VH-VL binders against Matrin-3 (MATR3). Designs and how they scored, part 9

Target 1, 76 residues: Matrin-3 (MATR3), of Homo sapiens (Human) (p43243r398to473)
Amino acid sequence: RVVHIMDFQRGKNLRYQLLQLVEPFGVISNHLILNKINEAFIEMATTEDAQAAVDYYTTTPALVFGKPVRVHLSQK

## First folded at step 24 (VH-VL)

Design n5 (from m3 with light chain K50N N51S)
Fold by OpenDDE, fold request of step 25:
Structure n5 (fold): chain C 76 residues (1-76), chain A 120 residues (1-120), chain B 107 residues (1-107)
Amino acid sequence: as target 1 above (76 residues)
Amino acid sequence: QVQLVESGGTLVQPGGSLRLSCAASGFTFSSYWMTWVRQAPGKGLEWVADIRQDGSEKYYVDSVEGRFTISRDNAKNSLFLQMNSLRPEDTAVYFCAKDSPSWYDYFDYWGQGTLVTVSS
Amino acid sequence: QSVLTQPPSVSVAPGKTARITCGGDNIGSERVHWYQQKPGQAPILVVYGNSNRPSGIPERFSGSNSGNTATLTISRVEAGDEADYYCQVWDTDNDYVFGGGTKVTVL
């Protein structure tokens, strides 16, 4: 139930920008931002919510600071 | 053993320029982010700038943005900080620091620092 | 008005325990790191990721983090522990952030 976000760039209010990508789909229980490799892991309360987020961004571009990022489902 | 040795710190007038260097050894330099941290006399530590392994990303503290440029030469295991338009408030010991592995956000090794004094 | 707040000084008798706090909003959810710096020397990492100790750092050094306070604990304090100690985190708005530092004096 972890959403994996990749290819974002560092910037002001990055945490907020990343969390806002998945916040509409459910409750966020935890998150980890790895700025050195431009990756973030966001744990959702349920697998269904995480999947819903990933499904949404399959057809809708996910943007951070106006730049596209990749959104995948992870088990980490 | 990991070793970081800074050089280039000296006295410079306001508006002047200075280039700092850091010689790294004892680790795979090209595999890590590198960072400059400064410490004004009698003050605390302040992050200044960091640079990605391949130099494709560079970030700066707001107060130096547009004036300082961080760069690196992985072939020479060297880190640099070009400082332009220097101000008295830039006076500090500048430390070269090795970034932690990608899963962390700390600095596991530091140099002894080089003193930059900006004064008229 | 730094993001991380440390007491300016802590005094401790030899053999006793020193506790250095680092305050920040919801810092308990962050990874806090600690550095020791003696006069004229480079900082040395003594605790990383809240409670991990690097190789070569004695077990007398430990860290914890919960709520709004991270704490570096130095047990059985020795004269050689006298130094400035800085906490540090990575913040998405301010990048790498250090506390103001705490001078530990061994009486």
Scores: ipSAE 0.771, ipTM 0.936, lowest interface PAE 0.8, mean pLDDT 95
Fold by ESMFold2, last read:
Order: structure tokens, then sequence, then C-alpha cells
Structure n5 (fold): chain C 76 residues (1-76), chain A 120 residues (1-120), chain B 107 residues (1-107)
């Protein structure tokens, strides 16, 4: 039930930019942003919500600060 | 054993420039982000800047952005801080710090620091 | 997380427990790290990721983090624990933020 986001860069409002990508799909219970590798893990309340977010971004570009990022379902 | 040795701290006039160096040993320097943290006399710790392993990303505290430039030379295991337009409030001990492994956001090894004094 | 609030000082008798707090809005959702700094020396990491202890740090050092407060706990305090202690997080808006520091006096 974890969404994995990659390829962003640090900047003001980064947390907001990342969370708003998945907020339309459900409740966020936790998040972790790894500033050294530009990856984030966002835990959704349900696996279905996380899958819905990932499915949406397979055909629609996910953007952070106007630049594309990759969105996957975490293996963890 | 990890060692970080800072050098270049000295007395400099307001508006002047100074370049700090940090010699690293005892770890694979090119595998880690590196950081400068400063401490004004009698005050707490303040993060100044960090730089990615390959030098492609550099970040600064707002008060030094545009005046300081962090850089590294991985062939020489060296970290640098170019400080321009120095102000009295830049007076501090400057520490070189090794960033944690990629999964974390702490500083696991620190040098003993080099003192920069900005005064007329 | 723009500010981490620490008490300026804590006094503790030898053999007793010192508790150093680090306050921040919803800091319980952050990873908090703690450093010890003795006079004239570099900081040393004593706790990372809220509650993990680096190799070589005595088990007397422990950490916790929930709600709006992270806490460094030093049990069976020794004279050698007298130092300044700083908490630290990484924040997307402010990057690395340190608390103001807490001077622990053993008396």
Amino acid sequence: as target 1 above (76 residues)
Amino acid sequence: QVQLVESGGTLVQPGGSLRLSCAASGFTFSSYWMTWVRQAPGKGLEWVADIRQDGSEKYYVDSVEGRFTISRDNAKNSLFLQMNSLRPEDTAVYFCAKDSPSWYDYFDYWGQGTLVTVSS
Amino acid sequence: QSVLTQPPSVSVAPGKTARITCGGDNIGSERVHWYQQKPGQAPILVVYGNSNRPSGIPERFSGSNSGNTATLTISRVEAGDEADYYCQVWDTDNDYVFGGGTKVTVL
C-alpha cells in the first residue's frame, strides 16, 4: 500500500508537491522522503488507493515542479 | 578510520573572500554527499551547504546562497567551500561532515573544524 | 519543520537520568538524530532515526519520538556525559535543521 516516487529534486514545497500527487486517491497515513537519492515512499490507508494512484500515472504524467517523475507501487 | 581535516580558516575583512578545504580519508569519498556545518562562537550548530556525490546537486542555507559555493574533487578526496562577500555574521568554526548512507539524513563523522573570523 | 526547540540547560546528579527534549510541530513523524558536543570538540552522533544507537555509543543513551516531542535519555549519567546536545532533522523547506542545543551539567 506504499507509492514509490523517484527522480525529483529538493526544493521548497517539495513535500506538498509529492503528497498532492496521491491525495486524490485516498488517505495518506505516512510518508518518507529520501533527500540523498530523490526517492519518496507514501503509505496510503489501503492497497487499493496506492494501486489506483500508480495506475493513473502509467498513462498520465506525474509532475513535481513541472518536471516528470516516476511513480510505482513499492515492493516493500 | 574516517578522518576529515578542515583548513583555510583565518581572519578576513568584511566583503573579503576565503576558501576552505577538507581532506577526507578512511572511506570511499565519492560514494557520499558531503556537508559544511558552522558554529558561531558560543552558539549552536547551523547547516551551511551540502553537495551530491558527483557534484551535480548543491544546496545552501538561505543566508549564504549566492555568496558561498560548495565543491568537491573526488580524485583528491577533497571538499571545498568558497566564501565570498563575507560578513561579520559568517564568523564561526566551520565543520566538514560526512553525510549518512543514502537511506538516512544525519551526519556520522565530523572534522574538528577551522575558525573563520570576519572582522575589521 | 523550521524550528526545533530545546531547553537551554539540564542539571542532573551522577547516577540519575537526564532527559533532553526536542520540540517541533508533529516531530513524531520525522526522523530525529542527536549529537553530543564536548567543549572544544566536534559533535559526535549518539542517536539516529529516533532510537538507534551507533556502534560505540553506550547503551545508557536512548531516544524516543512521538507527537510533538523527541527525547534523548541518558541513564546512569556520568561526569563524562557533561556536554551540549543537539537534535537534528531534515526538512523539505529548510533542509537540515538543528535544535538550539541543551547544556547538560552533571552535579
Scores: ipSAE 0.595, ipTM 0.911, lowest interface PAE 1.6, mean pLDDT 93
Fold by ESMFold2, fold request of step 25:
Structure n5 (fold): chain C 76 residues (1-76), chain A 120 residues (1-120), chain B 107 residues (1-107)
Amino acid sequence: as target 1 above (76 residues)
Amino acid sequence: QVQLVESGGTLVQPGGSLRLSCAASGFTFSSYWMTWVRQAPGKGLEWVADIRQDGSEKYYVDSVEGRFTISRDNAKNSLFLQMNSLRPEDTAVYFCAKDSPSWYDYFDYWGQGTLVTVSS
Amino acid sequence: QSVLTQPPSVSVAPGKTARITCGGDNIGSERVHWYQQKPGQAPILVVYGNSNRPSGIPERFSGSNSGNTATLTISRVEAGDEADYYCQVWDTDNDYVFGGGTKVTVL
């Protein structure tokens, strides 16, 4: 399933910063970063893994370069 | 029909300044990021800078950061590039380009360019 | 993805197929776009998103991308296809990157 991340900005090492937010929760099979709207879609091997990541960031701040970003479940 | 018309290219001395303009028509200018791309004589294409629809985000290639400023005036459908501390390696044709819709990362329309020569 | 490598030139006979390559480490995971530029003119988009063709571009132009190589293919080449061709990606570290360009000569 797909994790949707929003509200970051372009910068060096951005891909790594985004992927490391979800890597603890499972295997990443694909990703897409949309530079014009500051949104990313990270496909995980299972829907369970994607949901776990989203649930975790409900109570723990998700940060990219020290700035808060929003993390939601999206549809692949 | 989309049209982009650059102006302001001329001969300047090293260390000088120059302001380029791009007049846009045939599309909703305020709905798209806009970009400058340059091409040194006999060389390939190099991305220079882009600017968000509302002007709130601006990004530059490393070699021009701190010297060039991209800006836009959505009421006048105009894109600008302020070029300071010009160097001989900034010599190029400067193209104004319309960015693709938000899902993609290409340039769908380009102007004919304006030549900037930094010499003497 | 800091460098996109293209051959400097390709020669092709009229009616034959030209293949222009764009090399990059794991470029198959990127969205690759292709532009045609004739002397003294602005570039024109001919392929986007690896394999999509903008409206008005002949179906003789096609693209593919896998592994470390993206390819622009021009079938049934005509004299009017003689131009420079550039590949392009967006990269989180380097922003927009163009290949060095390939001059296609129709002999």
Scores: ipSAE 0.610, ipTM 0.909, lowest interface PAE 1.5, mean pLDDT 93
Fold by OpenDDE, fold request of step 25:
Order: sequence, then structure tokens, then C-alpha cells
Structure n5 (fold): chain C 76 residues (1-76), chain A 120 residues (1-120), chain B 107 residues (1-107)
Amino acid sequence: as target 1 above (76 residues)
Amino acid sequence: QVQLVESGGTLVQPGGSLRLSCAASGFTFSSYWMTWVRQAPGKGLEWVADIRQDGSEKYYVDSVEGRFTISRDNAKNSLFLQMNSLRPEDTAVYFCAKDSPSWYDYFDYWGQGTLVTVSS
Amino acid sequence: QSVLTQPPSVSVAPGKTARITCGGDNIGSERVHWYQQKPGQAPILVVYGNSNRPSGIPERFSGSNSGNTATLTISRVEAGDEADYYCQVWDTDNDYVFGGGTKVTVL
């Protein structure tokens, strides 16, 4: 139930920007940002919510600071 | 053994320019982010700038953005900090620091630093 | 005012335990790192990722982090432990952030 976000860049309110990508799909229980490799892991309350977020961005581009990022489902 | 040796620190007037260098050895330089951290006399540590392995990403503390430029030469195992439009508040010992592996966010090795003094 | 708040000084008798705190809003959810700096010297990493100790650092140095406070603990303090200690985190808005530093004096 972890959403994996990749290829973002640093910027002001980065955490906010990343969390906003998945916030509409459910409750966020935890998150980890690895800035040096441009990756973030966001744990959702349910697997269904995480999957819904990933499915949505399969057809709709996910943007951070106006730049496209990759969104995948991760086990952890 | 890891070694970081800074150079270039000297006395300059306000509005002047200075270029710092850091010579690295004892590790695969091109595999790590590199960072400049400064310490004003009698004060604490302040992050200044860091640069990605391939130089494709560079970030700066707000107070130096537009004036300082971080760069690196992986072939020469060297890190640089070009400082323009220097101000008295830029007076500090400037440390070259090796970043942690990519999955962490600390600095595992530091140089002895080089003193930059900005004064009229 | 600082994102990370440290006490300016801590005094400890030889052989006793020193505890240096680093306060921050929800710091318990972050990875906190600690550095030792002696006068005229470069900082040395003594704890990383809240509680991990680098090779070569004595087991007397340990770290913990929960709630709004991270703590560096130095047990069986020696005269050579007298130094400034800094906590550090990565912040999405301010990048790498250091605490104000704590001067540890061994009595």
C-alpha cells in the first residue's frame, strides 16, 4: 500500500507537493523522501487507495513543480 | 583513507569575488554528492550548497543564491565554489564535505576548511 | 527561531553520562544525525540515522529520536569528549539544517 514517486526535483514545499498527489485518494499514514535519488515513498491507509492513485496517474500525468514524475505501486 | 583538502580562502573586499577548491581522495568521488558547509567565527554550521554526482543538480541556501556557484570536475576529483558579490556576512570557514550514500542525508567526511574573510 | 533547537551548553563530570537534546516539530519522524567538533578542527560524524554509529566511533556514543526530541547520549564521559555537538536533518524547504550546537564541558 505504498505509492512510489520518482524523478521529482527539489523545491519549496516539496513534501506538500508530493503528498498532494495522493491525498485525494485516501488517508496518508506515513512517508519517506529520498532527495538524493529523487524518490519518495508514501504509505496509504489501504492498498485500495494506493492502487487507485497509481491507476489514476497511469492515464493522467503526475506533476511536481510543473514537471512530470513517475508514480508506481511499491510493496514497501 | 578519505581526504578532503580545501584551498582558496583569503581576505577580500565587499563586492569582490573568490573561488574555493576542494581536492578529494580516498573514495570514488564521482559516486557521491558533494557539499559546502560554512561556519562564521564563533558561530554554528550552515549548509551552503550541494551538487549531484554528474553536476546536473545544484542547490543553494537562499542567502547565497545568485551569487555563489557550485561545480565539480570528476576527472580531477575536485569540488569548487565560485563566490561573487561577497558580503561581510559571508565571512566564515568553508568546509568541503562528502555526502552520505544516496539513501541517506548526512556528511560522513569533512575537510579542515579554508577561511574566507570579507572586510573593507 | 532555528528549526532545530539545542541547549547552548551541557556540563558533565568525568565518568558520568551526558545527554544532548535536539528539539524540532515532529523531529521523531525524521532522520537525525550528530557531529562532534573540537576547536580548530573539522566536524566528525558520531551518529547517523537517529541511532547508528559509524565505524571507529566508541560505543559510548548513542542516539535516539522520538516525538519532538532527538538525543545524543555520551556515557562514561572522558575529557576528550569536550567539544561542540551539532544535530542535523534534511528539510524539504531548507535543505540541510543544523542545530545551533551544544558545548559540552567536562568538569
Scores: ipSAE 0.779, ipTM 0.938, lowest interface PAE 0.7, mean pLDDT 95
Fold by OpenDDE, last read:
Structure n5 (fold): chain C 76 residues (1-76), chain A 120 residues (1-120), chain B 107 residues (1-107)
Amino acid sequence: as target 1 above (76 residues)
Amino acid sequence: QVQLVESGGTLVQPGGSLRLSCAASGFTFSSYWMTWVRQAPGKGLEWVADIRQDGSEKYYVDSVEGRFTISRDNAKNSLFLQMNSLRPEDTAVYFCAKDSPSWYDYFDYWGQGTLVTVSS
Amino acid sequence: QSVLTQPPSVSVAPGKTARITCGGDNIGSERVHWYQQKPGQAPILVVYGNSNRPSGIPERFSGSNSGNTATLTISRVEAGDEADYYCQVWDTDNDYVFGGGTKVTVL
């Protein structure tokens, strides 16, 4: 139930921007931002919510600071 | 063993320029982010700038943005900090620090630092 | 105000336990790292990722983090532990952030 976000840029309010990508799909229980590799892991309350987020961004571009990012379901 | 040795710190007048160097050894330099951290006399630690392994990304604390430039030469295992338009508040010991692996955000090794004094 | 708040000083008797706090809003959700710095020397990483100890650091050094407070604990304090200690996190708005530092005095 972890959403993996990749290729985002550093910037002010980055955490907020990343969380906003998945917030509409359910409750966020935890998150980890790895700034050195521009990756973030966001744990959702349920696998279904995480999957819903990933499915949504399969057809809709996910943007952070106006730049496209990759969104995948992680097993971590 | 990991070693970081800073050099270049000296006394300069406000508005002056200075280039700091850091010689690294004991680890695969090109595999890590590198960072400059400074400490004003009698004060705490302040992150200044960091640079990605390949130099493609550079970030700065707001107070030095536009004045300082971080760079690196992986072939020479060297880190640099070009400081322009220096101000008295830039007076500090400047430390070269090795960044943690990519899954963390700490500094596992530090140099002894080099003192930069900006005063008229 | 600084993102991370440390007490300016902590005094401890030899053999006793020193606890250095690092306060921050929701810091418990962050990874907190700790550095020891003695006068005229480079900082040394003593705890990383809240509770991990680097190789070469004595087991007397430990860390914890929950709620709004991270804590560095130094058990069986020795004279050589007298130093300044800094907590540190990475913050999306401020990049790498250090606490103000705590001077630990061994009585």
Scores: ipSAE 0.775, ipTM 0.937, lowest interface PAE 0.8, mean pLDDT 95
Fold by ESMFold2, last read:
Structure n5 (fold): chain C 76 residues (1-76), chain A 120 residues (1-120), chain B 107 residues (1-107)
Amino acid sequence: as target 1 above (76 residues)
Amino acid sequence: QVQLVESGGTLVQPGGSLRLSCAASGFTFSSYWMTWVRQAPGKGLEWVADIRQDGSEKYYVDSVEGRFTISRDNAKNSLFLQMNSLRPEDTAVYFCAKDSPSWYDYFDYWGQGTLVTVSS
Amino acid sequence: QSVLTQPPSVSVAPGKTARITCGGDNIGSERVHWYQQKPGQAPILVVYGNSNRPSGIPERFSGSNSGNTATLTISRVEAGDEADYYCQVWDTDNDYVFGGGTKVTVL
């Protein structure tokens, strides 16, 4: 039930940009942003919500500050 | 035995320039982000800048952005801070710090610091 | 997290427990790290990730973090624990932020 996001860079409002990518798909219970590898893990209340987010971004570009990022399902 | 040794701190006039160096040993220098943290006399710690392992990403506290440049030479296990347009508020002890592994965001080893005084 | 608020000082008798607080809006969702700095010396990491101790730090150093407050706890305080203590986070807007520091005096 964890969404994994990669390939962003540090910057003002980064947390908001990352969280808004998955907020439409369900309740966010926790998040972790790893500034040294430009990766984030966003835990959703259910696995179904996380899968829905990942599925959506398989066919629709996920953007952070207008630039594409990768979105995957994780179990962390 | 991780060691970080800063050098280059001295008295400079406002508007002047100074380059700090940090010699690293006892760890694989090229595997870690490196950081400068400063401490004004009698005051707390302030993060100044950090630099990615390969030097491709550099970040600065707002008050020094455009004036300071962090750099590294991985072949010489050395970290640098070029300080231009120095101001009295830049007066501090400057510490070289080794960043934690990539899953964390702390500083596990620190040098003893080098004092920069900016005064007329 | 633009500011981490620490009390400027804490006094504690030897053998008692010192608690040093670090306040911030929703800091309980952050990973908080703690440093000890003795006069004229470099800081030393004593707690990371809210509650983990680096190798070589005595078990009487512990940390917790919930709500708007992170706490460094030093049980069975010794004279050698007299130092300044700083909390630290990484924040997406402000990058690395340190608290203002707390001077622990052992009387």
Scores: ipSAE 0.574, ipTM 0.905, lowest interface PAE 1.7, mean pLDDT 93

